# VH-VL binders against RNA-binding protein 12 (RBM12): the designs that were tried, part 3

Target 1, 78 residues: RNA-binding protein 12 (RBM12), of Homo sapiens (Human) (q9ntz6r430to507)
Amino acid sequence: FCVYLKGLPFEAENKHVIDFFKKLDIVEDSIYIAYGPNGKATGEGFVEFRNEADYKAALCRHKQYMGNRFIQVHPITK

## First folded at step 4 (VH-VL; framework fv_imsidolimab)

Design k23 (from e05 with heavy chain D102S)
Fold by ESMFold2-Fast, scan of step 4:
Structure k23 (fold): chain C 78 residues (1-78), chain A 121 residues (1-121), chain B 112 residues (1-112)
Amino acid sequence: as target 1 above (78 residues)
Amino acid sequence: QVQLVQSGAEVKKPGASVKVSCKASGYTFTDYYMNWVRQAPRQGLEWMGMINPSGGDTRLNQKFKDRVTMTRDTSTSTVYMELSSLRSEDTAVYYCARSYWSTGEYYFDYWGQGTLVTVSS
Amino acid sequence: DIVMTQTPLSLSVTPGQPASISCRSSQSLLYSDGETYFYWYLHKPGQPPQLLIYEVSNRFSGVPDRFSGSGSGTDFTLKISRVEAEDVGVYYCMQSIELPYTFGGGTKVEIK
């Protein structure tokens, strides 16, 4: 149960992903944020959920705000 | 069909608080965010913040964060904006405006008629 | 905060002539979904503001086709092909890509 994140703020850290999905059972060790050479997030990431119900709830957070920007939450088709 | 009806004009003294209401009808209240935007005399539009009527969570402009509270009552489909510690600079017309959140479309498609708040000694 | 700069501050137009209003953002308004989170509003005297154009170029319901929006990234234009008396008011651009949402300073359109 994994989602693809797009549009993350450049300053995004694992703690922001955890807060964004608060009340959902996240596999914290699964949080991946892509970083560029400048040390800032590229806008892409992935996170895994422990159960299907929270995975589906996470998809409903699509285009909700993380800090001052809204992000995209997509199912992984791989 | 879609209507946003705001409470009437208010006259307040400096240091007081004002609570403006916006009653929604003609759509599912919890499907749209409600925004508050103000316009001081001879000034432009200024976004104050928004509330998610479903969860009650808010996002506030930092400029107003210490003085603004936004709440809602789902039983009456009404949103409230309370501004405390009023100053003469808070004299403005205050508008509510809805935005659609489920697809991330955050433009303001319908607006209330506006509420004039006058702050004078 | 993203700064929205409108030009001109005011515009006097002979009825039936075209009008053009510009807006520039301090940062790109293009989101990772390929959409640009940019809007035009009209504030007529005695009325609340009303949405004219959403996501750069889409006319809101009931907006006449003499209104057109264009632009990309940071530079945007609203054109009125033939100004009518009912178009008098103050036009505002807005961005919603980043909080706080910010508006341009407004462009007042008057009949000459």
Scores: ipSAE 0.038, ipTM 0.738, lowest interface PAE 6.5, mean pLDDT 84

Design k24 (from e05 with heavy chain D102P)
Fold by ESMFold2-Fast, scan of step 4:
Structure k24 (fold): chain C 78 residues (1-78), chain A 121 residues (1-121), chain B 112 residues (1-112)
Amino acid sequence: as target 1 above (78 residues)
Amino acid sequence: QVQLVQSGAEVKKPGASVKVSCKASGYTFTDYYMNWVRQAPRQGLEWMGMINPSGGDTRLNQKFKDRVTMTRDTSTSTVYMELSSLRSEDTAVYYCARSYWPTGEYYFDYWGQGTLVTVSS
Amino acid sequence: DIVMTQTPLSLSVTPGQPASISCRSSQSLLYSDGETYFYWYLHKPGQPPQLLIYEVSNRFSGVPDRFSGSGSGTDFTLKISRVEAEDVGVYYCMQSIELPYTFGGGTKVEIK
């Protein structure tokens, strides 16, 4: 049960992903925030959920705000 | 029919607080964010912030964050905007306006009629 | 904050003639989903603002087809093909890609 995140703020950290999905049972060790070769965040990330109900609830957070930007929450293709 | 009905005009002295209400009807109250936008005389539109009626969480414009509080009452489908430490520059018409959060487009499709708040000595 | 710049500040139009209003943003309003988070509103005298165009070019329900929106990235245009008396008011552009949401300074449209 994984989602792909797009549009993450440059300053986003694991704690922000945890707060964004609060009340949902995430696998905290699964949180991945992508960084480019210059050490700056790319705006992409991934996170796993422990059960299907919370995974579906996470998809409903699509285009909700993290900081000053909304983010995309997509099912992982493949 | 979607309606947003705001409370009536207020006259306040500098330093006072004002609380404006916006009562929603004709739709599922918790599916839409409620935004507050003001317009001072001879000025343009200025976004103050928004509230998610479902969770009560807010996103406030930094310009107002230390003086504005937004709350809601789900039993009456009403949103409140309270502005404290009023100054003469806060004289404005205050509007509520809804935006649909499940699809994330965030345009303001329906607006309240406006509430004139006058701050004078 | 994203700055929205509207031109002109005002225009006076003979009834039945076209009108064109421009809005420029200080950064791109195109999101990674391919959508552009840009809108036009009309503020008529004595009424609250009303939505005219959402996501650059889509007319909101009930908006006459004489209104059209176009543009991309940072440069946007609202056109009225034949201005009518009921179109008098102040037009505002808005962006919602980043908080705080910001509006243009407004363009006042008057009938000659």
Scores: ipSAE 0.029, ipTM 0.739, lowest interface PAE 7.0, mean pLDDT 84

Design k25 (from e05 with heavy chain T103S)
Fold by ESMFold2-Fast, scan of step 4:
Structure k25 (fold): chain C 78 residues (1-78), chain A 121 residues (1-121), chain B 112 residues (1-112)
Amino acid sequence: as target 1 above (78 residues)
Amino acid sequence: QVQLVQSGAEVKKPGASVKVSCKASGYTFTDYYMNWVRQAPRQGLEWMGMINPSGGDTRLNQKFKDRVTMTRDTSTSTVYMELSSLRSEDTAVYYCARSYWDSGEYYFDYWGQGTLVTVSS
Amino acid sequence: DIVMTQTPLSLSVTPGQPASISCRSSQSLLYSDGETYFYWYLHKPGQPPQLLIYEVSNRFSGVPDRFSGSGSGTDFTLKISRVEAEDVGVYYCMQSIELPYTFGGGTKVEIK
């Protein structure tokens, strides 16, 4: 149960991903945020969910805001 | 075949409220965000806010947040924009415009015909 | 808020001649996903605004190839290679990288 994240803010950190998926049971150790040479997020990430219900709820967060920017939440086969 | 059809012109007195509707057809209503944009006479375009028809959540321009409410009815594929405490400066043409949510594109690809709201004493 | 500044305020063009419109943003419109959240719209008399160019340089469906968009970061240009009578109207740039979405002040294009 993994989602692909795209459009993350430059300053995104694990704590922002946790807050964005508040109330859902995420596998915190699975959070991956790609960072560039400047130490800022490249916009891509992945996160796993412990159960299917929360995974499906996470897909409903697609194009919701993290800060002032939309992020994309896409299904991916783990 | 995408159409956004707005309600007709309104004339209101200062202090009144106006509720403009925008009925969507020709696509899956819940797959696109709906934006509201206005243009006062001899002025440019001004973004007021948007609504996610799927969840009903909104993002409003802070300039209007104390006076504007955006809602939707999924059974009729209609979005509503209500602006309260009207002033003469609110005289404008109000447009609805959709934006695509599934592609990561954020442009306004289709617009309603516009609703003229005149605020006069 | 991101401020969008358009120049010129208006221009009169002889039919068949080229036209160029500039838009500058107060902040970069390039996002971490590699995309630039910048658009051009045309507002013709008696009609609602219509999308012309999305993400700097992509023509929307049905837009003639005489229209081209270019630019990066904070400086953007819309060019019309040969202006036709149907191109009369007010052109607006827009950004959607941050809320609130903001438009330029508009450039009125008229035929001489």
Scores: ipSAE 0.012, ipTM 0.651, lowest interface PAE 8.7, mean pLDDT 82

Design k26 (from e05 with heavy chain T103Y)
Fold by ESMFold2-Fast, scan of step 4:
Structure k26 (fold): chain C 78 residues (1-78), chain A 121 residues (1-121), chain B 112 residues (1-112)
Amino acid sequence: as target 1 above (78 residues)
Amino acid sequence: QVQLVQSGAEVKKPGASVKVSCKASGYTFTDYYMNWVRQAPRQGLEWMGMINPSGGDTRLNQKFKDRVTMTRDTSTSTVYMELSSLRSEDTAVYYCARSYWDYGEYYFDYWGQGTLVTVSS
Amino acid sequence: DIVMTQTPLSLSVTPGQPASISCRSSQSLLYSDGETYFYWYLHKPGQPPQLLIYEVSNRFSGVPDRFSGSGSGTDFTLKISRVEAEDVGVYYCMQSIELPYTFGGGTKVEIK
């Protein structure tokens, strides 16, 4: 159960992803924030959920705010 | 039909606090964020902040952060904006405006009628 | 904060003639979803502000087709093909891509 994140702030860290999905059972070791060749976050990331119910709840947080930016939460294909 | 009805005009002294209410009807109160926007005389619109009526969490404009508090009462479908330490430059019409936060765009589709707050000595 | 700059400050228009209002943002309002988080509002005398255009070019419900929005990135235009007496008021652009949400300074439209 994995979601694709877009629009993360450049300063986003794992702790921000954990807080954004608070109350949901995320696999903290699965958090991945993509970085470009310049070493800065691209705004993209991935995170896994332990169960289907929390995965579906995570999709409902699409376009909610992390700090001063909203983020997109998308399902990803296998 | 959707309505946002605000409390009446207020006249305050500098240093006082004012609490403006906005009562929502005609939709599910917890499905939309509520924003507060003000307009001082001969000036433009200024966003103050927003509240999530479901959780009660807020996002405030840094300019007002130490002076503004936003709350809601889900039993009466009412949001409140309290502004403290009033100054003459806080004289303005204060509007509540709803925005959809989930599937929709972050635009303000319904506005209250406005509440004039006058701060004078 | 994102700064929104509107021009002109005011317009006096003969009824039936077109009007054009511009808005520039200090940074791009295009989000990674391909959408641009830009809006136009009209504030008529004695009324609260009302939404005219959302996401650059979409007319809100009940808005006459004489209103149209266009633009991309940082440069946006609102056009009124034939200005009517009921169009008098102050027009504001807004962005919602970042907090705090910010408005342009407004453009006052008057009938000659």
Scores: ipSAE 0.042, ipTM 0.736, lowest interface PAE 6.8, mean pLDDT 84

Design k27 (from e05 with heavy chain T103E)
Fold by ESMFold2-Fast, scan of step 4:
Parts: sequence; C-alpha cells; structure tokens
Structure k27 (fold): chain C 78 residues (1-78), chain A 121 residues (1-121), chain B 112 residues (1-112)
Amino acid sequence: as target 1 above (78 residues)
Amino acid sequence: QVQLVQSGAEVKKPGASVKVSCKASGYTFTDYYMNWVRQAPRQGLEWMGMINPSGGDTRLNQKFKDRVTMTRDTSTSTVYMELSSLRSEDTAVYYCARSYWDEGEYYFDYWGQGTLVTVSS
Amino acid sequence: DIVMTQTPLSLSVTPGQPASISCRSSQSLLYSDGETYFYWYLHKPGQPPQLLIYEVSNRFSGVPDRFSGSGSGTDFTLKISRVEAEDVGVYYCMQSIELPYTFGGGTKVEIK
C-alpha cells in the first residue's frame, strides 16, 4: 500500500508528510523524501500505509496543499 | 463547452458587502479549483483567493482574508465570493477563473466574463 | 510575496512586425519537481483574460503559432513573431509556485 508523492516543497521533512496524512495509519519508517546536495527535498517521495482503507483515503488527498503548494499523490502499483 | 457565468454588475456604498456568483458548466465541478481575481481601474490583475469545490476549503490572499469569504454549492455548480466592509478602492471587475492541476501543470485555463462592482458614496 | 516585473510598460507595433515582452520574478520559479510554474495571459478589451502560455513555453489550445514563450529561473520572454490587430491588449505574466499567486504589472500592446 504505497503512494508516490510529487511536488513536495523544497523544505519538506518527514514531519510534514506525517501532518499531510494526519489521521491515517502510515508506516513512519517507510517515509522516503529525496534530498539534493543542498539538504532540501527534490520534490519526490514515497510512503506506505498499514491498511487498504487508509491507502485509499491517502489517494483522495491528491492535489491538496502542503503549506503553500499542491502535493500530487499517485498510486505506485496497479 | 466549458463555461463560467458570473452574476451582473453591482453598485454599493462604502461599508456594504457584495456577493458575486460564478456558475460552472461543461465539466465536473469538483475536479477543478476556482480562483477569484480582480482588476481595479487602470490597475493590473490581483489574485484574491481560491476554493476547492469538493471540500469547500479555501486559501485566501492575506490582503483580503478578514473581508473575503468564498463558498460553493455543489448542487448548482456555483462558487460565491463575498467581500465585506467595501471601500472605494474595491471598485473593480471581479473574475472567477478555473485552475487545472495535473503532472506539474497548473494554470487558469477558463475565466468568467467578469462582474463590475462599483463602490461610491 | 513573489514580485513579477514586466517590461516594457507598453509598446506600439506596426502590423506584421515582431514584438517581445519580458518578465522577471524576484525568486526562482523552478519547483522541486523540476517544473517551472510560470504563465502568460492576454487581456483583450471587453473580454476576460485568456491563457496563452503555460509552464514557460507550452501554447494553450487554440493559441496561434506566432506566440512563443521561453526562459528559465527568474527571466522569461514572450514573443509574437508577426503582430496582428487581434493581438491588441494587455499581456500579464503569472507565477503559481507559491501563495499568493502574483501577476506582473502588464504590458499594453497597441497597433500603430
């Protein structure tokens, strides 16, 4: 139950991903945010959900804001 | 196909409130955000805020946050923008504009015809 | 707020001649996803604004080939290869990388 995140703010950290998916049961040690040489997010990330219901709820947060920017939430498997 | 039709011109006195509507048709109303942009006489375009028609949540320009309210009615595919405590400086044409978002694309692809709001004593 | 500065303020063009409009942003518009959130709009007299160019260089549906956008980071250009009477209006650049969304001050294009 994984989602692919795109459009993450440059300053995004694990805590922002946790807040964005608040009330959903995420596997916190699965959070991956790609970071560049400057120590800021490159815009891509992944996170796993513990159950199917929360995975589906996560997909419904596609195009919602994290701070001042929209986040794209995509399924990474069929 | 896509149409955004706004309510007609309004004349208001300072201190009053105005509520402008924008009725959408030709697409799935809840799939696109709706923005409000205004233009005062001889001035440029100014973004006021946006609403997510699906959830009703809004993001407002701090300049207007204490005076502007944005709402929607999904049964009529209509978005509303209410501006209170009107001043003469609020005289402007107010536009609704649909925003598309997908795969890194984000733009105001369709706009309403505009609603002239005149504030004078 | 990100400030968008357009030059020139206005220009008068003989029909068939080219026109060039510049826009500069106070901050880079390149987002962490590799996309640049920059757009051009045309506001014709008596009509609502209309989208011309999205994501720096992509023409919106129905926009003639004579319009082209280019640029990167903070510096952007809109070119009209052969200005026609129907191109009269005020051109605006816009950024959507962060809230509030902001527009340039506009460039008025007139026919001589």
Scores: ipSAE 0.029, ipTM 0.689, lowest interface PAE 6.1, mean pLDDT 83

Design k28 (from e05 with heavy chain G104S)
Fold by ESMFold2-Fast, scan of step 4:
Structure k28 (fold): chain C 78 residues (1-78), chain A 121 residues (1-121), chain B 112 residues (1-112)
Amino acid sequence: as target 1 above (78 residues)
Amino acid sequence: QVQLVQSGAEVKKPGASVKVSCKASGYTFTDYYMNWVRQAPRQGLEWMGMINPSGGDTRLNQKFKDRVTMTRDTSTSTVYMELSSLRSEDTAVYYCARSYWDTSEYYFDYWGQGTLVTVSS
Amino acid sequence: DIVMTQTPLSLSVTPGQPASISCRSSQSLLYSDGETYFYWYLHKPGQPPQLLIYEVSNRFSGVPDRFSGSGSGTDFTLKISRVEAEDVGVYYCMQSIELPYTFGGGTKVEIK
């Protein structure tokens, strides 16, 4: 159960992704944040959920804010 | 103030390549995607592709994928679009256009002034 | 590719009169997030295109309130309540729900 994230703030770290999906059981070791040449996040990432219920709940957080940016949460295949 | 300034008009022979530049100013270059859109005479707008200036990754229209290359130089805040194997049908005004990366909205809020590329003998 | 069809091809409008432009997509532009990935642009003579309306009905910064967008799914309308001389140009709709992003064929608005 994996989601694709887009719109992450350039300062985003794993801890921000964990906080954004607070109360959902995420696989913390699955968090991937894409980084550009300057060492900052490109705005894209992935995260896996432990169960289907929390995966579906994560999709409902699409367009909610992380700091000053809203996050796109898209379904992807395993 | 956001500004996108493109290179000047080009005249090329069939089979040649052209490289158009788009220099950005007035904002953080790596915070926005840059798109390329063209308009041939008496035709509508046609999306060619986009580049993420931060990572350098591109998403290209399949129609142009084997002939178009998009690159960027973060030190000069400039995006480049190179089109090879030029044909007469490639005669068009080429625009760069910025899109907001951190939302679901992929609209083009600022555009360059356009670069006329003419392909003739 | 998603095909965007605009009607009419051209409009000739007396100043102060209303104008209406339609755009239809070959597929729904409504995404699973509840948003519709549809936009209107105006291409004035001698200038680059400019954004008018984003996400169906939202006016971009600086766009006068005489412009309004509406629609859902596959059918969209741009209305100008009172056309002014500065509104002359070619109007284009666009979708960004699917690659490649595609534009309508354009609607030319002229003053009578």
Scores: ipSAE 0.005, ipTM 0.617, lowest interface PAE 11.0, mean pLDDT 82

Design k31 (from e05 with heavy chain E105Y)
Fold by ESMFold2-Fast, scan of step 4:
Structure k31 (fold): chain C 78 residues (1-78), chain A 121 residues (1-121), chain B 112 residues (1-112)
Amino acid sequence: as target 1 above (78 residues)
Amino acid sequence: QVQLVQSGAEVKKPGASVKVSCKASGYTFTDYYMNWVRQAPRQGLEWMGMINPSGGDTRLNQKFKDRVTMTRDTSTSTVYMELSSLRSEDTAVYYCARSYWDTGYYYFDYWGQGTLVTVSS
Amino acid sequence: DIVMTQTPLSLSVTPGQPASISCRSSQSLLYSDGETYFYWYLHKPGQPPQLLIYEVSNRFSGVPDRFSGSGSGTDFTLKISRVEAEDVGVYYCMQSIELPYTFGGGTKVEIK
């Protein structure tokens, strides 16, 4: 169960993703913050959830704030 | 028939605190964020912060962070804004204004009538 | 903080004539969802502010069609095709892409 994140602050760290999804069972080692070809953060990321209930709860946090920015939370299937 | 009804005008001395209320009706109280915006005499609009009535979590403008507290009472559908350590520069009309937080609407569609707070010695 | 700059400071308009107000943001207001988080409000004397235009060009419910918004990125314009007496007040632009939400300094529209 994986979500795709857009709109992350460029200075966002794993700890901010953990706090954004607090009380949900995330796979902390799955947290990925993307970087573009120029080496700058793109504002995009991915995180996995251990169970379907928390994955669905994570989707409900779409457009809530992380610091000064609201975050888009999108479903992803491989 | 969305209504936001604010408490009446207040006169305070420098160093005091003021607590302004905003009572909501005509919609589901927990579905919308409540914002506080002020306007000092002959000045423009200034955003102070917002509260999520569902969880009680707040986002505050850094300018006011050390002096402003926002709370809510879900049983009365009322939000409160308390501003402490008042200065003469805090003399302003204070407005509450709702915004949708979940589905991408962050504009202020309904506003309270305003509360004049005068800070004088 | 995102700075919102409005021009002109004030406009005096003969009834029935057009008016144009500009707003510039210090940063792009376009979000990754393709939406632009930009709004226009009107503050009439003795009344609370009211929403006119949301997301650059959409008229809010009850707003007359003589009002139109346009722009993209950092440059935005509000136009009133035929100014009426009821349009008197101070117009404010606002952004909500980033906290703190910020307003322009306002443009006062007067008749004559």
Scores: ipSAE 0.019, ipTM 0.721, lowest interface PAE 7.7, mean pLDDT 84

Design k32 (from e05 with heavy chain E105D)
Fold by ESMFold2-Fast, scan of step 4:
Structure k32 (fold): chain C 78 residues (1-78), chain A 121 residues (1-121), chain B 112 residues (1-112)
Amino acid sequence: as target 1 above (78 residues)
Amino acid sequence: QVQLVQSGAEVKKPGASVKVSCKASGYTFTDYYMNWVRQAPRQGLEWMGMINPSGGDTRLNQKFKDRVTMTRDTSTSTVYMELSSLRSEDTAVYYCARSYWDTGDYYFDYWGQGTLVTVSS
Amino acid sequence: DIVMTQTPLSLSVTPGQPASISCRSSQSLLYSDGETYFYWYLHKPGQPPQLLIYEVSNRFSGVPDRFSGSGSGTDFTLKISRVEAEDVGVYYCMQSIELPYTFGGGTKVEIK
């Protein structure tokens, strides 16, 4: 159960992803924040959930705010 | 029909607090965020913050965070905005305005009629 | 904070003539989904503000087609093809890409 994240603040860290999905059972080791060749975050990421109920709840967080930026939460089938 | 009905005008002294209400009808109260926007005399519109009526969580403009509290009562479909430590520059018309979160557009499609708050000594 | 700058501050229009209002943002309002989080509102005397245009160019329900929005990135324009007496008021642009949401300073439209 994995979601694709877009629009992450460039300073976003794993702790911000955990807080964004608070009360959902996240596989913390699955959190991935993409970085470009220059070492700066691209604004993209992925995170896995332990069960389908929390995965569905995570999709409902689409366009909610992380700090001052809203986050896109998209389903991923693979 | 969607309606947002606000409480009546208030006159307050510096240092007091004011609590303005906004009662929603004609839609599912918990499906939309509620925003508060003010306009001081001869000035523009200023966003104060928003509340998610479902969870009660808020996002406040940093300028007001130490003085503003936003709450809601789901049983009456009413949102409240309380502003404390009032100053003369807080004299303004205060509006509630809903925004649709589910599509992520965040535009303010319906507004309350406004509540005039006058702060004078 | 994103700063929204409107020009002109005021505009006097003969009824039936066109009007054009500009808004510039201090940074791009284009989000990674390809949408631009930019809006126009009209504040008529004695009424609450009302939504005119959402996402740059889409007219809100009930808004006459004489109103049109255009622009991209940081530069946006609202046009009224034929100004009518009921169009008098202060026009505000707004962005919602980043908190806090911010409005332009307003453009007052008056009839000559």
Scores: ipSAE 0.041, ipTM 0.745, lowest interface PAE 6.5, mean pLDDT 85

Design k33 (from e05 with heavy chain E105P)
Fold by ESMFold2-Fast, scan of step 4:
Structure k33 (fold): chain C 78 residues (1-78), chain A 121 residues (1-121), chain B 112 residues (1-112)
Amino acid sequence: as target 1 above (78 residues)
Amino acid sequence: QVQLVQSGAEVKKPGASVKVSCKASGYTFTDYYMNWVRQAPRQGLEWMGMINPSGGDTRLNQKFKDRVTMTRDTSTSTVYMELSSLRSEDTAVYYCARSYWDTGPYYFDYWGQGTLVTVSS
Amino acid sequence: DIVMTQTPLSLSVTPGQPASISCRSSQSLLYSDGETYFYWYLHKPGQPPQLLIYEVSNRFSGVPDRFSGSGSGTDFTLKISRVEAEDVGVYYCMQSIELPYTFGGGTKVEIK
């Protein structure tokens, strides 16, 4: 149960992903945020959910805001 | 046809609050976000914030966050914008404008007629 | 905040002549979905603002084909091929890629 994230703010960290999906049971160790040479997020990431219900709830967060930017939440597996 | 109809002009004293309404018709009220934009005399357009009529959640411009409240009533398809602690620089025409949230982008396709709020002693 | 800069500040046009308005953003308005979150509005005297162009180059319903938008990234242009009396007003560009949504300072178009 994994989602692909696009549009992350350039200064996004794991804590921002955790807050964006608050009340959902995420696998915190699964959080991946792509970083460039300047140490800022490139806008892409992945996160895994422990159960299908929270995975489906996460897909409903598609185009919700993290800070000042809206996030795209896409399915990538099962 | 899509219509956004706003409440009438208001004259307020400094320190007062004003509550402007925007009644929507001609579409499914909860499918679109509602934005508030103002224009002070001889100034440009300034975005104040938006509300999701479905959940009632808001995103506000930091400039106004401590003074502005946005609410909605789904039974009447009406959005409200309340601005408190009014100052003379709050004299402006206030517009509501809808934006589609689901597919993006967030452009304002229809606007209300505007409500003039005058703040004077 | 993303700053939107419009030029010129004002424009006086003889009916039938072309007009060109520019807008520059302080950062790219291209999103990872391939869309550019940039718009043009017209604010006519005594009327609310109205949408002219969405996503850089798409005319909104009812907008005459004499209006065209172009540009990419940070530099955008609105062109009116033959200005008519009904086109008088203040033109505003806007971005919605990032909160707060911001407008350009406006370009006033008047008929001579």
Scores: ipSAE 0.012, ipTM 0.679, lowest interface PAE 8.5, mean pLDDT 82

Design k34 (from e05 with heavy chain Y106W)
Fold by ESMFold2-Fast, scan of step 4:
Structure k34 (fold): chain C 78 residues (1-78), chain A 121 residues (1-121), chain B 112 residues (1-112)
Amino acid sequence: as target 1 above (78 residues)
Amino acid sequence: QVQLVQSGAEVKKPGASVKVSCKASGYTFTDYYMNWVRQAPRQGLEWMGMINPSGGDTRLNQKFKDRVTMTRDTSTSTVYMELSSLRSEDTAVYYCARSYWDTGEWYFDYWGQGTLVTVSS
Amino acid sequence: DIVMTQTPLSLSVTPGQPASISCRSSQSLLYSDGETYFYWYLHKPGQPPQLLIYEVSNRFSGVPDRFSGSGSGTDFTLKISRVEAEDVGVYYCMQSIELPYTFGGGTKVEIK
């Protein structure tokens, strides 16, 4: 149960992802924030959820804001 | 056809409040955010805030946060912007403008015709 | 807040002549998702504002090809290859990379 995140702020850290998905049972060690050649976050990330119910709840947070920036939450597809 | 139709002009006294409406048609009301932008005479455009018609949640410009309330009524596909404690400097044309949120594009593709609010003694 | 600075403040153009408007942002508008959150609007007399260009260089539906947008990071340009009477109005740039959304001060285009 994994989601793909897009639109993360350049300064985003694991703690921001945890807060964005608060009340959901995430696998905190699964949080991945991608970095580009410049050493800054690319805005992309991945997070695993422990159960299907929380995975589906996470998809409902698509387009919600992390600070002053909205986040895209997508299912990981084939 | 997408249409945003706003309420008519208002004349208010300093200290009063005004509530402007924007009625949407021609699209699914809950699929687009609605923004409010104003323009005072001989001034530029100023973003006031936005509302998500689906959940009713808002993001307001801090400059107006203590005086502005944004709400919606899904049964009539109408959004409202209420500005309290009016001052003469609030004399402006107020516009609603929709933005598409699904793909993360926040441009304002359709605008209402504008509502002139005049604040005078 | 991100400050958007437009130049010139105004310009008068003979019909058929080109026009160029600049907009500079106080911070880069290229966000972590690889997109640039920058737009151009036209506010004609007696009408509400209308979208011309989204994401720097994309013409919105129905916008004539005489309008073109370019730029990157903090420096952006709107060009009109040959100004027509219907192009009279005030042009505004806007950013939506962060809240609050902010507009440039506007550039008034008039026909001689």
Scores: ipSAE 0.014, ipTM 0.690, lowest interface PAE 7.1, mean pLDDT 83

